VHH binders against q9p7j3. Designs and how they scored, part 191

Target 1, 174 residues: q9p7j3
Amino acid sequence: MILPLFPETQVHVFVYENVSNCAAIHEQLISQNPIYDYAFLDAATILYKKQVYSAIIRALEDRRDEQMKTKTIHSEVILSLSPKTEISSAFRQFSMTKKSKNIVVVKIDSKLTEEEEFERLDKLVEGNRVEFSDEELQKLIDFKVLKKNYKLDPSTLENPLASILSSIALRGYS
Key: E = the ipSAE of ESMFold2; O = the ipSAE of OpenDDE; V2 = 0.75 times the mean of E and O plus 0.25 times the DockQ between their complexes.

## First folded at step 15 (VHH)

Design db14 (framework vhh_5c3l_4)
Fold by ESMFold2-Fast, scan of step 15:
Structure db14 (fold): chain B 174 residues (1-174), chain A 120 residues (1-120)
Amino acid sequence: as target 1 above (174 residues)
Amino acid sequence: QVQLQESGGGLVQPGGSLRLSCAASGFTFDDHSMSWVRQAPGKGLEVVSDIAWSGGRTYYADSVKGRFTISRDNAKNTLYLQMNSLKPEDTAVYYCAAHSKYGIPDRDLRGPGTQVTVSS
């Protein structure tokens, strides 16, 4: 995917359902194994492709401007999904947990092709890869989680895209 | 293995000040963003403040903004919280927390905490 303002940046997004080894992945992330330098998101928190891309763009802007709060671009993507610039809540709200079943994995600045990253991730993730599409994401979303994370009112839940994108765009000033 | 040890808590009068310290070991301190989190009696955990790995960006909860200052000394592997104009509602156990550079939540990797009591 080619991002406006970041046309040279390689971005790959992968979706896995029915992941059986989230506890093992979680342990690797705690130990900070560099092989796991990806943004591992709980798919229960992601409704739209645009939601993920908006967070990626915001993280890349913070990196460009030398204003990243977190050390890796991947953790900055996780932070950028949150309406607040508060790290602990953002990671708690959007990161995968030991109990996650479905995950969204983001890789930025890969020197590998999408196929090569898939082969690498297939060795790390015990689950079924599905298409990164709004249709597949809508099967994995938890609307209760989405409502809580973005503070959506009941009327907004019927078409939350604009509110979610606005929250991501404005988070740096909240 | 991440190890965090808070110190500097105690009993103070309303309007007083305390400075909390958190000594970190078992990881590369300057690779990690850090937080101060508190738990008041009978309440849930509240994130008080956080700080970028570089020290360049901070967050403060509305309840403490303008009164508390977070800072870090990467050469000493130490996180600080300067608490001014303390109120009775600031009474809590204060925990230091390190955030994974890969985005794993830090709630289970907090230090043991230091008690702050604000009372007349």
Scores: ipSAE 0.681, ipTM 0.835, lowest interface PAE 1.0, mean pLDDT 89

Design db15 (framework vhh_5c3l_4)
Fold by ESMFold2-Fast, scan of step 15:
Structure db15 (fold): chain B 174 residues (1-174), chain A 120 residues (1-120)
Amino acid sequence: as target 1 above (174 residues)
Amino acid sequence: QVQLQESGGGLVQPGGSLRLSCAASGFTFDDHPMSWVRQAPGKGLEVVSDIAWSGGRTYYADSVKGRFTISRDNAKNTLYLQMNSLKPEDTAVYYCAAHSKYGIPDRDLRGPGTQVTVSS
């Protein structure tokens, strides 16, 4: 995928449902296995593809401006989903857990083609890959989690996109 | 082995200052963003401040903004918290924490803590 503001940056986003090995993936991330250098997000936290792209763009802006808080672009994507940018809360709010069943996986600056990343990631994740689309994401979202993470009230729930994107863009002043 | 060790706590009068240090060993210190967190008697954990791997970007809780400064020295594998204008409400055990390189929250490594008491 090509982002208009970062046309030289290679971005791949994958969605997996019914993942049976989240505990094993979690163990690999704990051990800091570099093969697992991806942003592993809990799909319960992601409602729109634009939400993911906004976090990616924000992370890339921080890298460009030498303002990254985290050492990897992938952990910076996770941080960038959070309106507060306090690290421990952001990771707790958006990252995959051992209990996750559906995940969104982001890869930036891959040396591999998208097809090669598909083959590699399909070996690491034991689940069903689905299209990265608003339709598929809306099947996996948990609205209680979404409301808590972005502090949404009932008036914004029926069209939360603008509120979510503003929260990501404003960096704690939304 | 991987460890964090806090020091610099103690008893201080209201309005006084303390500087906390956290010595890190057994891992690549500058791969990790760091935090100071505290727990007051009978309270939960509160994140006081965090700092980028590079030292360039910081966060402060509203309760300490303008009074506390977080910093790090990557060459010395040390995290600092300069605490000015201390208040009785700042009385707590202070812990340093290292955050996961790959964004997993349960890999926040913490030290044993250092006690800060603000009293006359």
Scores: ipSAE 0.760, ipTM 0.881, lowest interface PAE 0.8, mean pLDDT 89

Design db16 (framework vhh_5c3l_4)
Fold by ESMFold2-Fast, scan of step 15:
Structure db16 (fold): chain B 174 residues (1-174), chain A 120 residues (1-120)
Amino acid sequence: as target 1 above (174 residues)
Amino acid sequence: QVQLQESGGGLVQPGGSLRLSCAASGFTFDDHTMSWVRQAPGKGLEVVSDIAWSGGRTYYADSVKGRFTISRDNAKNTLYLQMNSLKPEDTAVYYCAAHSKYGIPDRDLRGPGTQVTVSS
């Protein structure tokens, strides 16, 4: 995908369902193994493609403006999904856990083609790859988690996209 | 060996000031986002403040905004919390925490803490 404000930036997004090795991936992330330098998100927190892209764009804007809070662009993407700029809650809210079953994986600045990145990532993730689409994401979302993370009321739950995107853009305004 | 060591706590009167320090060793301090977290007796952990790896961005809980200032000295591997206009409700053990540069919450490193008591 080409981002209008960042046409030189390579962005790949992968979705995996029924992942059996989340505990092993989690251990690699704790040890800060550079092979695992991706944003590993719990799919229970992601409802729309636009939600992920908005967080990516915000992270890239922070990098451009020399305002990244975290040291890697991938952890900045995770932070950027959160309505607040408090790092600990953002990671707790959106990052994969040892108990995650479905994950969304973001790679930025890859020197590899999408196909080569698929081959690499398929060796790290033991699960079924599915299309990055709103249809597939809607099968994996947990609405209780989404409601809590974005503080959605019953009226916004019917069409939460605008509220979610506003939260990502404003980050801490409410 | 990874280590975080807090210091600077003590007994202070309401309206007083304290400066906490956290000495970090055994990891690359200047590539980690850092936090101050506190726990009052019988209560859960509360994030007080955090600071970017560069020192360029900060967060403050509403309960301390305008009274506390977080800062870091990357050359000395040290995190600071300047606490002004202290209130009895600021009484807690204060902990220093380092956050994963790969975005995993279980990678939060926490020191043994330093006790702050605000009492007249």
Scores: ipSAE 0.712, ipTM 0.854, lowest interface PAE 1.0, mean pLDDT 89

Design db17 (framework vhh_5c3l_4)
Fold by ESMFold2-Fast, scan of step 15:
Structure db17 (fold): chain B 174 residues (1-174), chain A 120 residues (1-120)
Amino acid sequence: as target 1 above (174 residues)
Amino acid sequence: QVQLQESGGGLVQPGGSLRLSCAASGFTFDDHAMSWVRQAPGKGLEVVSDIGWSGGRTYYADSVKGRFTISRDNAKNTLYLQMNSLKPEDTAVYYCAAHSKYGIPDRDLRGPGTQVTVSS
C-alpha cells in the first residue's frame, strides 16, 4: 500500500486466523530476534482497515518529526493505536499474546516485495492467511476488548469508527 | 539477557525527597523506552512514569504529576526518578522496567525493586 502523505514508505498488512504458534512467536519477540521486526497485533483489537492505517500514519508522523517514543517504527504503530501515551498499557492492550488466536501483522520499510514478505511470514506464522479487509476483521474482533480499549459507551458500538479514529489522532489529549 | 537493579529507596518524612536509580545491563539501553512502576502494600502494580528511548517524551500518572520527574542517562545505562513532595500514599516498592523494542509486553521484565516508605 502507498500512503498519500508518505508515498516513499512501503507498508504491508497481513491477517492470520487460527494461529497455533503464538507462544513461540511471543518468545522470539521477547528475545528480540530481528527476523520478527513486525508489529504483531491481536486481531481481537482491530475492527477496521482505517484503524490500522490511522495508527501507521501517526507513527510515521512521529518518526518524521523525530518524536518517536519507542525505538522501532513497528512498536510505535502499536503505541499509536492506544488513546493513551502510556507504553505499558498500549502494548498490553493491542499486542499479540501467547493465547492469541488471530493476529494482524504490519511491516513498514520492507526491502522485500509483498510476495517475499508473504513467504517469510508463512514460515514464522502457523495459521491461515485471510484478506486484510473490514469484512474479515469484523469476524475476528472482540467487542468487549474494543469497548475497553477505546472507552466506548454501548450507544457507539454499532458505529464506533469515528470515535476510534479520533482517539488515535488525539492520543493523550484530555 | 536484561538485568535491572533499582536503588535509592528508604525512609523519608512527608514532604521530603528521594532520587531513585535503575542500573541496566545485558542489553542496548538506548534501544528501549523505560518505566517506573510501583506496588503499594495490598495493591496492584501502578505505572508511575515512562520515558522514550531518547529521553524526549514522558508520561506521568495523575497521582504524581508535578511532583516526580523521570530522566535517563544513556551513556551511563541509568534511569532516574526524582521524587519531591512525598506523601504517605507514595509508600510502595518501586520497580524499573524496560519495554520491548518490538512492542510485546514483557510482564515479567522488571528489577527486584527498592522500598520507599513515607512516614514520620
Scores: ipSAE 0.763, ipTM 0.887, lowest interface PAE 0.7, mean pLDDT 89

Design db18 (framework vhh_5c3l_4)
Fold by ESMFold2-Fast, scan of step 15:
Structure db18 (fold): chain B 174 residues (1-174), chain A 120 residues (1-120)
Amino acid sequence: as target 1 above (174 residues)
Amino acid sequence: QVQLQESGGGLVQPGGSLRLSCAASGFTFDDHAMSWVRQAPGKGLEVVSDIPWSGGRTYYADSVKGRFTISRDNAKNTLYLQMNSLKPEDTAVYYCAAHSKYGIPDRDLRGPGTQVTVSS
């Protein structure tokens, strides 16, 4: 994927459903194994491709401006999905857990092609790859989780895209 | 083995000050954003403040903003919380926590806590 503001930055996004080894992946992330340097998101929290891209753009802007709060660009993507600039809540809200079944995986700064990253990532993730598309994401979302994370009321739940994107871009703006 | 050890808690009068310290060992302190989290009796955990690995842009909960200051000394592997103008509602066990480089919530990197009691 090519981001107009960051044309030199390589971005890959992968979606896996029915992942059987989330507990093992979680353990590797807790032990900080560098081969797992990706943003591992719970697909229950992601409704749109634009949601993920907005968080990536925000994280890249913070890296450019030397304002990253977290050590890796991938953890900064996770933080950037949250309406609140508080690290602990953001990770709790959006990161995969031992109990996750479907995940969205983001890789930034890969020198590999998308297919080469698939081959690497398929060795780490025991699940079915699906297309990164709004259609596939909408099969995996948990609307109760989405409502809680973005503080959506019933009127915004019918079409939440603008509220989600505003929350990511403005990060707690009243 | 990762260890976080808080100190500096105690009993203070309203309007008083305390400085909490958190000594870190068993991991590369400079690789982790850190936070202070508290739990008052009968209440859930509240994130009080966080600080980047580099000590730059910080976060403060609205309840403590303007009164508390988070800081770190990477050469000493130590996190600090300067607490000024203390109120009875600041009474809680205070924990330090280290955040994963890869964005996973890490309850395992939380210390045993230090008790802060603000009373007349």
Scores: ipSAE 0.670, ipTM 0.850, lowest interface PAE 1.1, mean pLDDT 88

Design db19 (framework vhh_5c3l_4)
Fold by ESMFold2-Fast, scan of step 15:
Parts: structure tokens; sequence; C-alpha cells
Structure db19 (fold): chain B 174 residues (1-174), chain A 120 residues (1-120)
């Protein structure tokens, strides 16, 4: 994928359902194995493609402006999904866990083609790859988790997309 | 061997001040954002403050905002928490924590903690 605001930045987003080895992946991330330098998100937290793109754009803007709070662009993407700039809760809210079943994986600045990245990632993730689409994401979302993470109030905005995108764009500036 | 070691806790009277330090070793300190978290008796863990890898951006919980200051010295691999105007409600074990550079919650990458008791 090519982002209009960052055309020189290679971005790949992959969605896996029914992943059986999340505990093994989690162990590799805890040990900080550089092979696993991706943003591993719990798909229960992602409703729209635009949600992921907005977080990526925000992280890339922070990198451009020398405002990154975390050291890797991938952890900055995870932080950028959160409505506030508190790192621990952001990672707890959006990152995959040992018990995750479905994941969204983001790779930025890959040295590989998309096809090569698919082959590499398919060896690390034991699950079924599905299209990165709103339709597929909506099968994997947990609305209770989404409402909690973005503090969505049924009595306020009817459009969760606009509220989510505003939260991502304005995090830490209000 | 990754290690975090807190120091500077103790007994202090209400309105007093303490400065906590956390010495880091076994990893590249300036690759990691850091936090101070605390656990009061009978309560869960609370994040009180965090700081970017460079020290340029900070967060404070509402309970400590205006009273506590987080800082770091990357040349010395040390994290600090300056605690002013201490209240009995600040009584807790204070832990420093290093955040994963790959975005996984780092509950297991904390120091052993230092006790802060605010009482007369």
Amino acid sequence: as target 1 above (174 residues)
Amino acid sequence: QVQLQESGGGLVQPGGSLRLSCAASGFTFDDHAMSWVRQAPGKGLEVVSDISWSGGRTYYADSVKGRFTISRDNAKNTLYLQMNSLKPEDTAVYYCAAHSKYGIPDRDLRGPGTQVTVSS
C-alpha cells in the first residue's frame, strides 16, 4: 500500500484469523526478537481500514516531526491507535495477547516486496490470512472492546468511524 | 541480563518530598520509553507517569499532575521521579518499567519496587 502523504514509505497490512500460535509470537515479542518487528494488533480492537491507516499516518507524522514517544515506528502505530498518549494502557488496549485468536499485522519500511513479506509472515503466523477489508474486519471486531477503548457513548455520536478517527488525530493534543 | 533497580523510597511526612531513581542495565536504555507505576495497599496497579525514549514527552496521571515530575538521564541509564507535596494517598510500592520497543505490555519488565510511606 502507498499512502498519499508518505509515498516513499512502504506499508503492508495483513489480517489473520484463527491464529493458533499467539502465545509463541507473544514470547518472541517479549524477548524483542528483531524478526518480529511488526505492529501485532488484536483484531478485536480494529473495525475499519481507515482506523489502521489513520494510526499509521499519525505515527509517520510523529516520526517526520521528531515527536515519536516510542523508539520503533511499529510501537508508535500501536500508541497512535489510543485516544491518549499513555503508553502502557495503549499497548494493553490494542496489542495482541497470548490469548488472541485474530490479529492485524502492520509492517512499515519493509526491505522486502509485499509478496516476500507475505511469505515471511506466513511462516511466523499459524492462521488463515484474509483480505484487509472493512468486511473482514467487521467479522473479527469485539464491539464491547471498541466502545471501551474509544469511550464511545451511545447517547452522543451515531457514527463510530468519525469519532474513532477524531480520537486518533487529536490524541495527546487536547 | 536486563535489570531495573529502584531506590529513594522511605518514610516521609505529608507535604514532604522524595526523589526516586531507577538504574537500568543490560539493555540499550535510550531505545525504551519508561514509566513509573505504583501499587497501594489493597489496590491495583496505577501508572503515575511515563516518558518518551528521548525525554521530550511525558504523561502524568491526574492524581499526581502538578506534584510529580518524571525525568531521565540517558547518559547515566537512570530514570527519576521527583515527588513533591506528598499525601497519605501516595503510599505505595513504586516500580519503574521499561516499555517494549515492539509494543507488547511490559508488566514483566519491571524493577522489584521501592516502598514509599507517607504518614506522620
Scores: ipSAE 0.709, ipTM 0.857, lowest interface PAE 1.0, mean pLDDT 88

Design db2 (framework vhh_5c3l_4)
Fold by ESMFold2-Fast, scan of step 15:
Structure db2 (fold): chain B 174 residues (1-174), chain A 120 residues (1-120)
Amino acid sequence: as target 1 above (174 residues)
Amino acid sequence: QVQLQESGGGLVQPGGSLRLSCAASGFTFSDHAMSWVRQAPGKGLEVVSDIAWSGGRTYYADSVKGRFTISRDNAKNTLYLQMNSLKPEDTAVYYCAAHSKYGIPDRDLRGPGTQVTVSS
């Protein structure tokens, strides 16, 4: 994917459903194994492609402006999904857990092609790869989780896109 | 192995000040964003403040905003919390925590804590 504001930045986003080894992946992330330097998100928290792209753009802006809170661009993407600038809540709200079933995986600055990253991730993730599309994401979302993470009321829940994108863009300033 | 050790807690009168320190070892301190977290008697954990790996960006809970200041010294592998205008409701065990470079929450990545008691 090519981002208009960052055309030189390589971005790959992968979606896996029915993942059976989330506990093993979680262990590798806790041990900070550099092979696992990706943003591993719980798909229960992601409703739209634009939600992911907005967080990526925000993280890239923070990197450009030397304002990243976290040391890796991938953890900054996770933080950037949260409407607050508070790190612990952001990671609890959006990161995969050992109990996750469906995950969204983001890779930035890979020197590998999308197909080469798929081959690499297929060795790490035991699940079914699906298309990164709004249609597929809407099958995996948990609306109770989404509502809690973005503090949505019932009136915005049926069309939350603008509210979510505004929360990501304003992040702690609204 | 990551080790965190808090110090500087104690008994202080309302309106007083304390400075907490957290000594870090077993990892590259400057690669990690850090937090101060507290647990008051009969309550859950509350994130008090956090700070970027570089010290350049901070967060404060509304309950402490304007009274507490988080800072770090990467050369000394030390995190600080300056607490001013202390109130009885600030009474809690205070923990420091290091955040994963890969964005995974880990509650085991906390120190043993230091007790702060604000009372006459």
Scores: ipSAE 0.768, ipTM 0.886, lowest interface PAE 0.8, mean pLDDT 89

Design db20 (framework vhh_5c3l_4; at its last look DockQ between E and O 0.74; V2 from the best seeds 0.54)
Fold by OpenDDE, look of step 16:
Structure db20 (fold): chain B 174 residues (1-174), chain A 120 residues (1-120)
Amino acid sequence: as target 1 above (174 residues)
Amino acid sequence: QVQLQESGGGLVQPGGSLRLSCAASGFTFDDHAMSWVRQAPGKGLEVVSDIAYSGGRTYYADSVKGRFTISRDNAKNTLYLQMNSLKPEDTAVYYCAAHSKYGIPDRDLRGPGTQVTVSS
């Protein structure tokens, strides 16, 4: 997938449900295994495709402007999902944990086709791939977590996407 | 083994200044964003300031903006916090924290802390 504003950057997003080896993946990330250079997100925190894309775009913009806080583009994607500027908070809010069951995986700067990247990633993730769509994400979301992460209230719940995107876009602005 | 060690804390009067240092070892320092966090008696952990791996981007809590300055020397594997115009409310144990390169929450590491006391 190619984003219009970044035509030279290939992006792939995958969704897995019923993942049995999140703890193992987590250990590889802790050890900084370069084979696992993806953004691993807890699907319980993701409601919309546009939420993910917005974070990706924000991360890419930060990279373009040499304003990244984190070392890798993938960690920056995780940070970009959060309305908070604190890195640790963002990661606690959105990153896959050892206890995660459903995950969203983002790959940026891929040199492979989507199918090829999937084959590679499929060797790392033990779960069932589902479509990256709002419909599928809606099945995996924890609304309590979502409301907490973005401080959603009854007024903003009428249009949660707008609130989420605003939070992502305006992070660090006050 | 990853190690962080804070220093530079102490007792100062209101309006005084301190400069904290954090010596890092056991990991690639310039791959990691760093933070100063503090914990006052009876309160939770509060992020005071953070700095990008390259030092190009910084964050400050509203309570310390204009008074504190975070910086780093990647060649020396050292993190700094210049604290000016200190207030009694700044009294806390200050910790240096390293963030995981891949953003793993469990890999956020911090030192034993250094006590900062602001009192007349």
Scores: ipSAE 0.226, ipTM 0.641, lowest interface PAE 1.4, mean pLDDT 92
Fold by ESMFold2-Fast, scan of step 15:
Structure db20 (fold): chain B 174 residues (1-174), chain A 120 residues (1-120)
Amino acid sequence: as target 1 above (174 residues)
Amino acid sequence: QVQLQESGGGLVQPGGSLRLSCAASGFTFDDHAMSWVRQAPGKGLEVVSDIAYSGGRTYYADSVKGRFTISRDNAKNTLYLQMNSLKPEDTAVYYCAAHSKYGIPDRDLRGPGTQVTVSS
């Protein structure tokens, strides 16, 4: 995908369901294996494509403006999903865990071709790749997790898009 | 081996000041964002402050905003917390923590902590 404000930035988003090796992936992330330099998100936390793109755009803006809090663009994407820009809470709220079953994986600035990146990631993740679409994401979301992460009222849960995007864009006072 | 060692805690009267230090070793310090977290007796962990890998951006909990200042010296592999206008509710064990550069929650990457007691 091409972002209007970042036309030279390569962005790939992958969605995997029924992943059987989340514990192994988690261990590689703990050991900081550079092969796993991706944003590994728990799909239970992602409802819309726009939610992911808003976080990516914010992370890229912070990189452009030399205001990143975290060392990698991928961890900055994870931070950018959070309403409050506090690092521990953001990572706890949105990152995959060893118990995750469905994941969203973001790659920015791949040095590999798109085909090579797809092939590499498909070898790292033992699950079924599905389309990155609102329809597929809505099958994987956990509304209790979404409500907790974005502090949503029950009435807002039926149409939470504006609240989520505002939370990402405004990210409170720091 | 990743190692974090806090120091600088102690007993102070309300309104006093303390400066905490955290010495880091066993990893590339300036690749990691850092936090100060605290735990009061019988309470859960509270994130007090965090700081960018570069030192450029900071976060403060509302409870300490305007009173505490986080800073780092990447050349010395050291994180600091300057605590001013201390209150009894600041009494806690204070831990420093390093954050994963790949975005997973920290894996018990905290030191043994340093006790801060604010009492008359």
Scores: ipSAE 0.784, ipTM 0.899, lowest interface PAE 0.7, mean pLDDT 88
Fold by ESMFold2, look of step 16:
Structure db20 (fold): chain B 174 residues (1-174), chain A 120 residues (1-120)
Amino acid sequence: as target 1 above (174 residues)
Amino acid sequence: QVQLQESGGGLVQPGGSLRLSCAASGFTFDDHAMSWVRQAPGKGLEVVSDIAYSGGRTYYADSVKGRFTISRDNAKNTLYLQMNSLKPEDTAVYYCAAHSKYGIPDRDLRGPGTQVTVSS
């Protein structure tokens, strides 16, 4: 997929449910194995496609503007999901953990088609691919986690998308 | 082997200053955003400050804004924390931490810490 604001940048997003090997993937990421250079997100923290795309766009804008805090664009996507710029909290709140069951996986700067990237990723992730859609994401969300990550109150729960996107857009200014 | 080693802690009177250093080895230092994390007696870990891999962007906890300054020297593989106007509540063990290149939390990328004690 190609984002209108970044036409030279190919992005793929995959969703896996019932992942059995998050602990093994986590170990590879700690070992800094470059084969695993993706953003691995805990799907329990993702309610909307636009949430993911907004974080991707923010990370790409920061790269363009030489404002990235983290070395890789994929870790910057994880940071960009957070309403704050504090790195430890962002990684803890949004990144896949050893205990994650469902994940969202982002690849930026792919030189492969979606299906070619999927074939590579499918060798790494032991789980069931589902569609990247609001319908599937809403089955995987943990609303308690979402409320805490974005500090949603009863008034914001009527339109959580706008509140979440505002938090991402205003990150670092509040 | 990856190593992070803090130094510069000690006993200081309220209102005083200390400069912490963290020497890094065994990994590519400038691939990692870095942070200072502290643990006060009987309390959990608090992120004090972080700094971009390149040294450009920073974060400060509200409790230290305007008093502490984080910096890094990528040529020397060293992270710093200048602590001014120290208060008794700044008493803690201060840890240097490197953030994952691929965005996962990793407790093993943290030094053994240095004690800072602010008392009269």
Scores: ipSAE 0.720, ipTM 0.885, lowest interface PAE 1.1, mean pLDDT 90
ESMFold2 (binder alone), look of step 16: mean pLDDT 82; pTM 0.831

Design db21 (framework vhh_5c3l_4)
Fold by ESMFold2-Fast, scan of step 15:
Structure db21 (fold): chain B 174 residues (1-174), chain A 120 residues (1-120)
Amino acid sequence: as target 1 above (174 residues)
Amino acid sequence: QVQLQESGGGLVQPGGSLRLSCAASGFTFDDHAMSWVRQAPGKGLEVVSDIASSGGRTYYADSVKGRFTISRDNAKNTLYLQMNSLKPEDTAVYYCAAHSKYGIPDRDLRGPGTQVTVSS
């Protein structure tokens, strides 16, 4: 995927369901193995493709403006999903855990094609690949988690897209 | 292997100032964004401030904004918290924390803490 505001930046997003080795992946992320330089998100937190793309755009804007808070563009994507610029809560809210079952994986600035990244990730992730689509994401979302992360009331839960995108775009503006 | 050691806490009067330090070892300090978090008696953990690995961007909780300043010296592997205009509500154990460069939370990346007591 090529973003209109960042046409030079390669972006790949992958979705895996029924992942059995999240604990092993988590261990590699803790050890800071550079092979695992991706944003590993818990799919329970992602409802829309636009939610992920909004966070990616925000992270790329922060990198362009030399305003990144975290060391890698991938951790900046995770931070950018949060309504606040506070790192600890963002990582707790959106990152994969040892007990995650479904994950969304983001790769920015890949030197590989999307197909080559799939082959690489299939060696790292023990799960079933599904399409990165709103339909597939809506099967994996946990609305209790979504409500908590974005402070949604019952009326916004009926159609949360605009509220979520506004929260990401207006992050740090209070 | 990651070690964080806080210092600089103590007893201070309301309106006073303290400067906390956190010495880091066992990892590449400038690869990690850092936070100060606190726990008041009988309460949960509150994040008071965080700082980019470069030192270029910071966050402050509303409770401390305008009174506390976070900073870091990457050459010395040290994180600081300058606390001014201290209030009794600032009484807590203060911990420093290092954040994963790949965005996973890790409770093992916290120090043992330093006690700050603000009382008359």
Scores: ipSAE 0.629, ipTM 0.838, lowest interface PAE 1.3, mean pLDDT 88

Design db22 (framework vhh_5c3l_4)
Fold by ESMFold2-Fast, scan of step 15:
Structure db22 (fold): chain B 174 residues (1-174), chain A 120 residues (1-120)
Amino acid sequence: as target 1 above (174 residues)
Amino acid sequence: QVQLQESGGGLVQPGGSLRLSCAASGFTFDDHAMSWVRQAPGKGLEVVSDIAWTGGRTYYADSVKGRFTISRDNAKNTLYLQMNSLKPEDTAVYYCAAHSKYGIPDRDLRGPGTQVTVSS
């Protein structure tokens, strides 16, 4: 996908369901194996494509402005999903865990085509690829997790898109 | 092997000041954002402050905002916490933590802690 403010930036987003090796992936991320330089998100936290793109745009703006809080663009994407700028909470809220079953994987500035990244990720992730679409994400979301992460009340929970996007765009506001 | 070692804790009177240090080794310090986390007796862990890998951006919990200052010296592989206007409520074990540059929470990258006691 082409981002209007960053047309030269290559962005790939992949969704995997029924992943059986999340513990192994987690171990590689803890050891900081550069082969795993992606944003590995728990799909239980992602409801919309726009949610992911908003976080990517914020991270790219921070990189452009030399204001990244974390060292890699991928960890900055994870931080940017959070309404707060506090790192530990953001990573706990949105990153995959050993117990995750469905994941969203973001790659920025890939030297590979989307097809080549699919082949690479299929070797790293033991699960079923599904389309990155609102329909597929809706099957994987946990509304209790979403409500907690974005502090949604019952009146906004039925249609939370604007609230989520505002939280990501404003960061740290109220 | 990653190692974090806190120092500078002790007993101090209310209104006093302390400066904590965290010496880091076994990893590229300037690749990692860092945090100070504390645990008061009978309570859970609280994130006190965090700092960007460059030192340019910081976060402070509402409980310490305006009183504590986090900083780092990447040339010396050292993280600092300047604590002013200390209150009895600041009594806790203070831990230094390094954040994964790939965005995974890592509980094992905390130091052993240093005790801060604010009282008589």
Scores: ipSAE 0.760, ipTM 0.887, lowest interface PAE 0.9, mean pLDDT 89

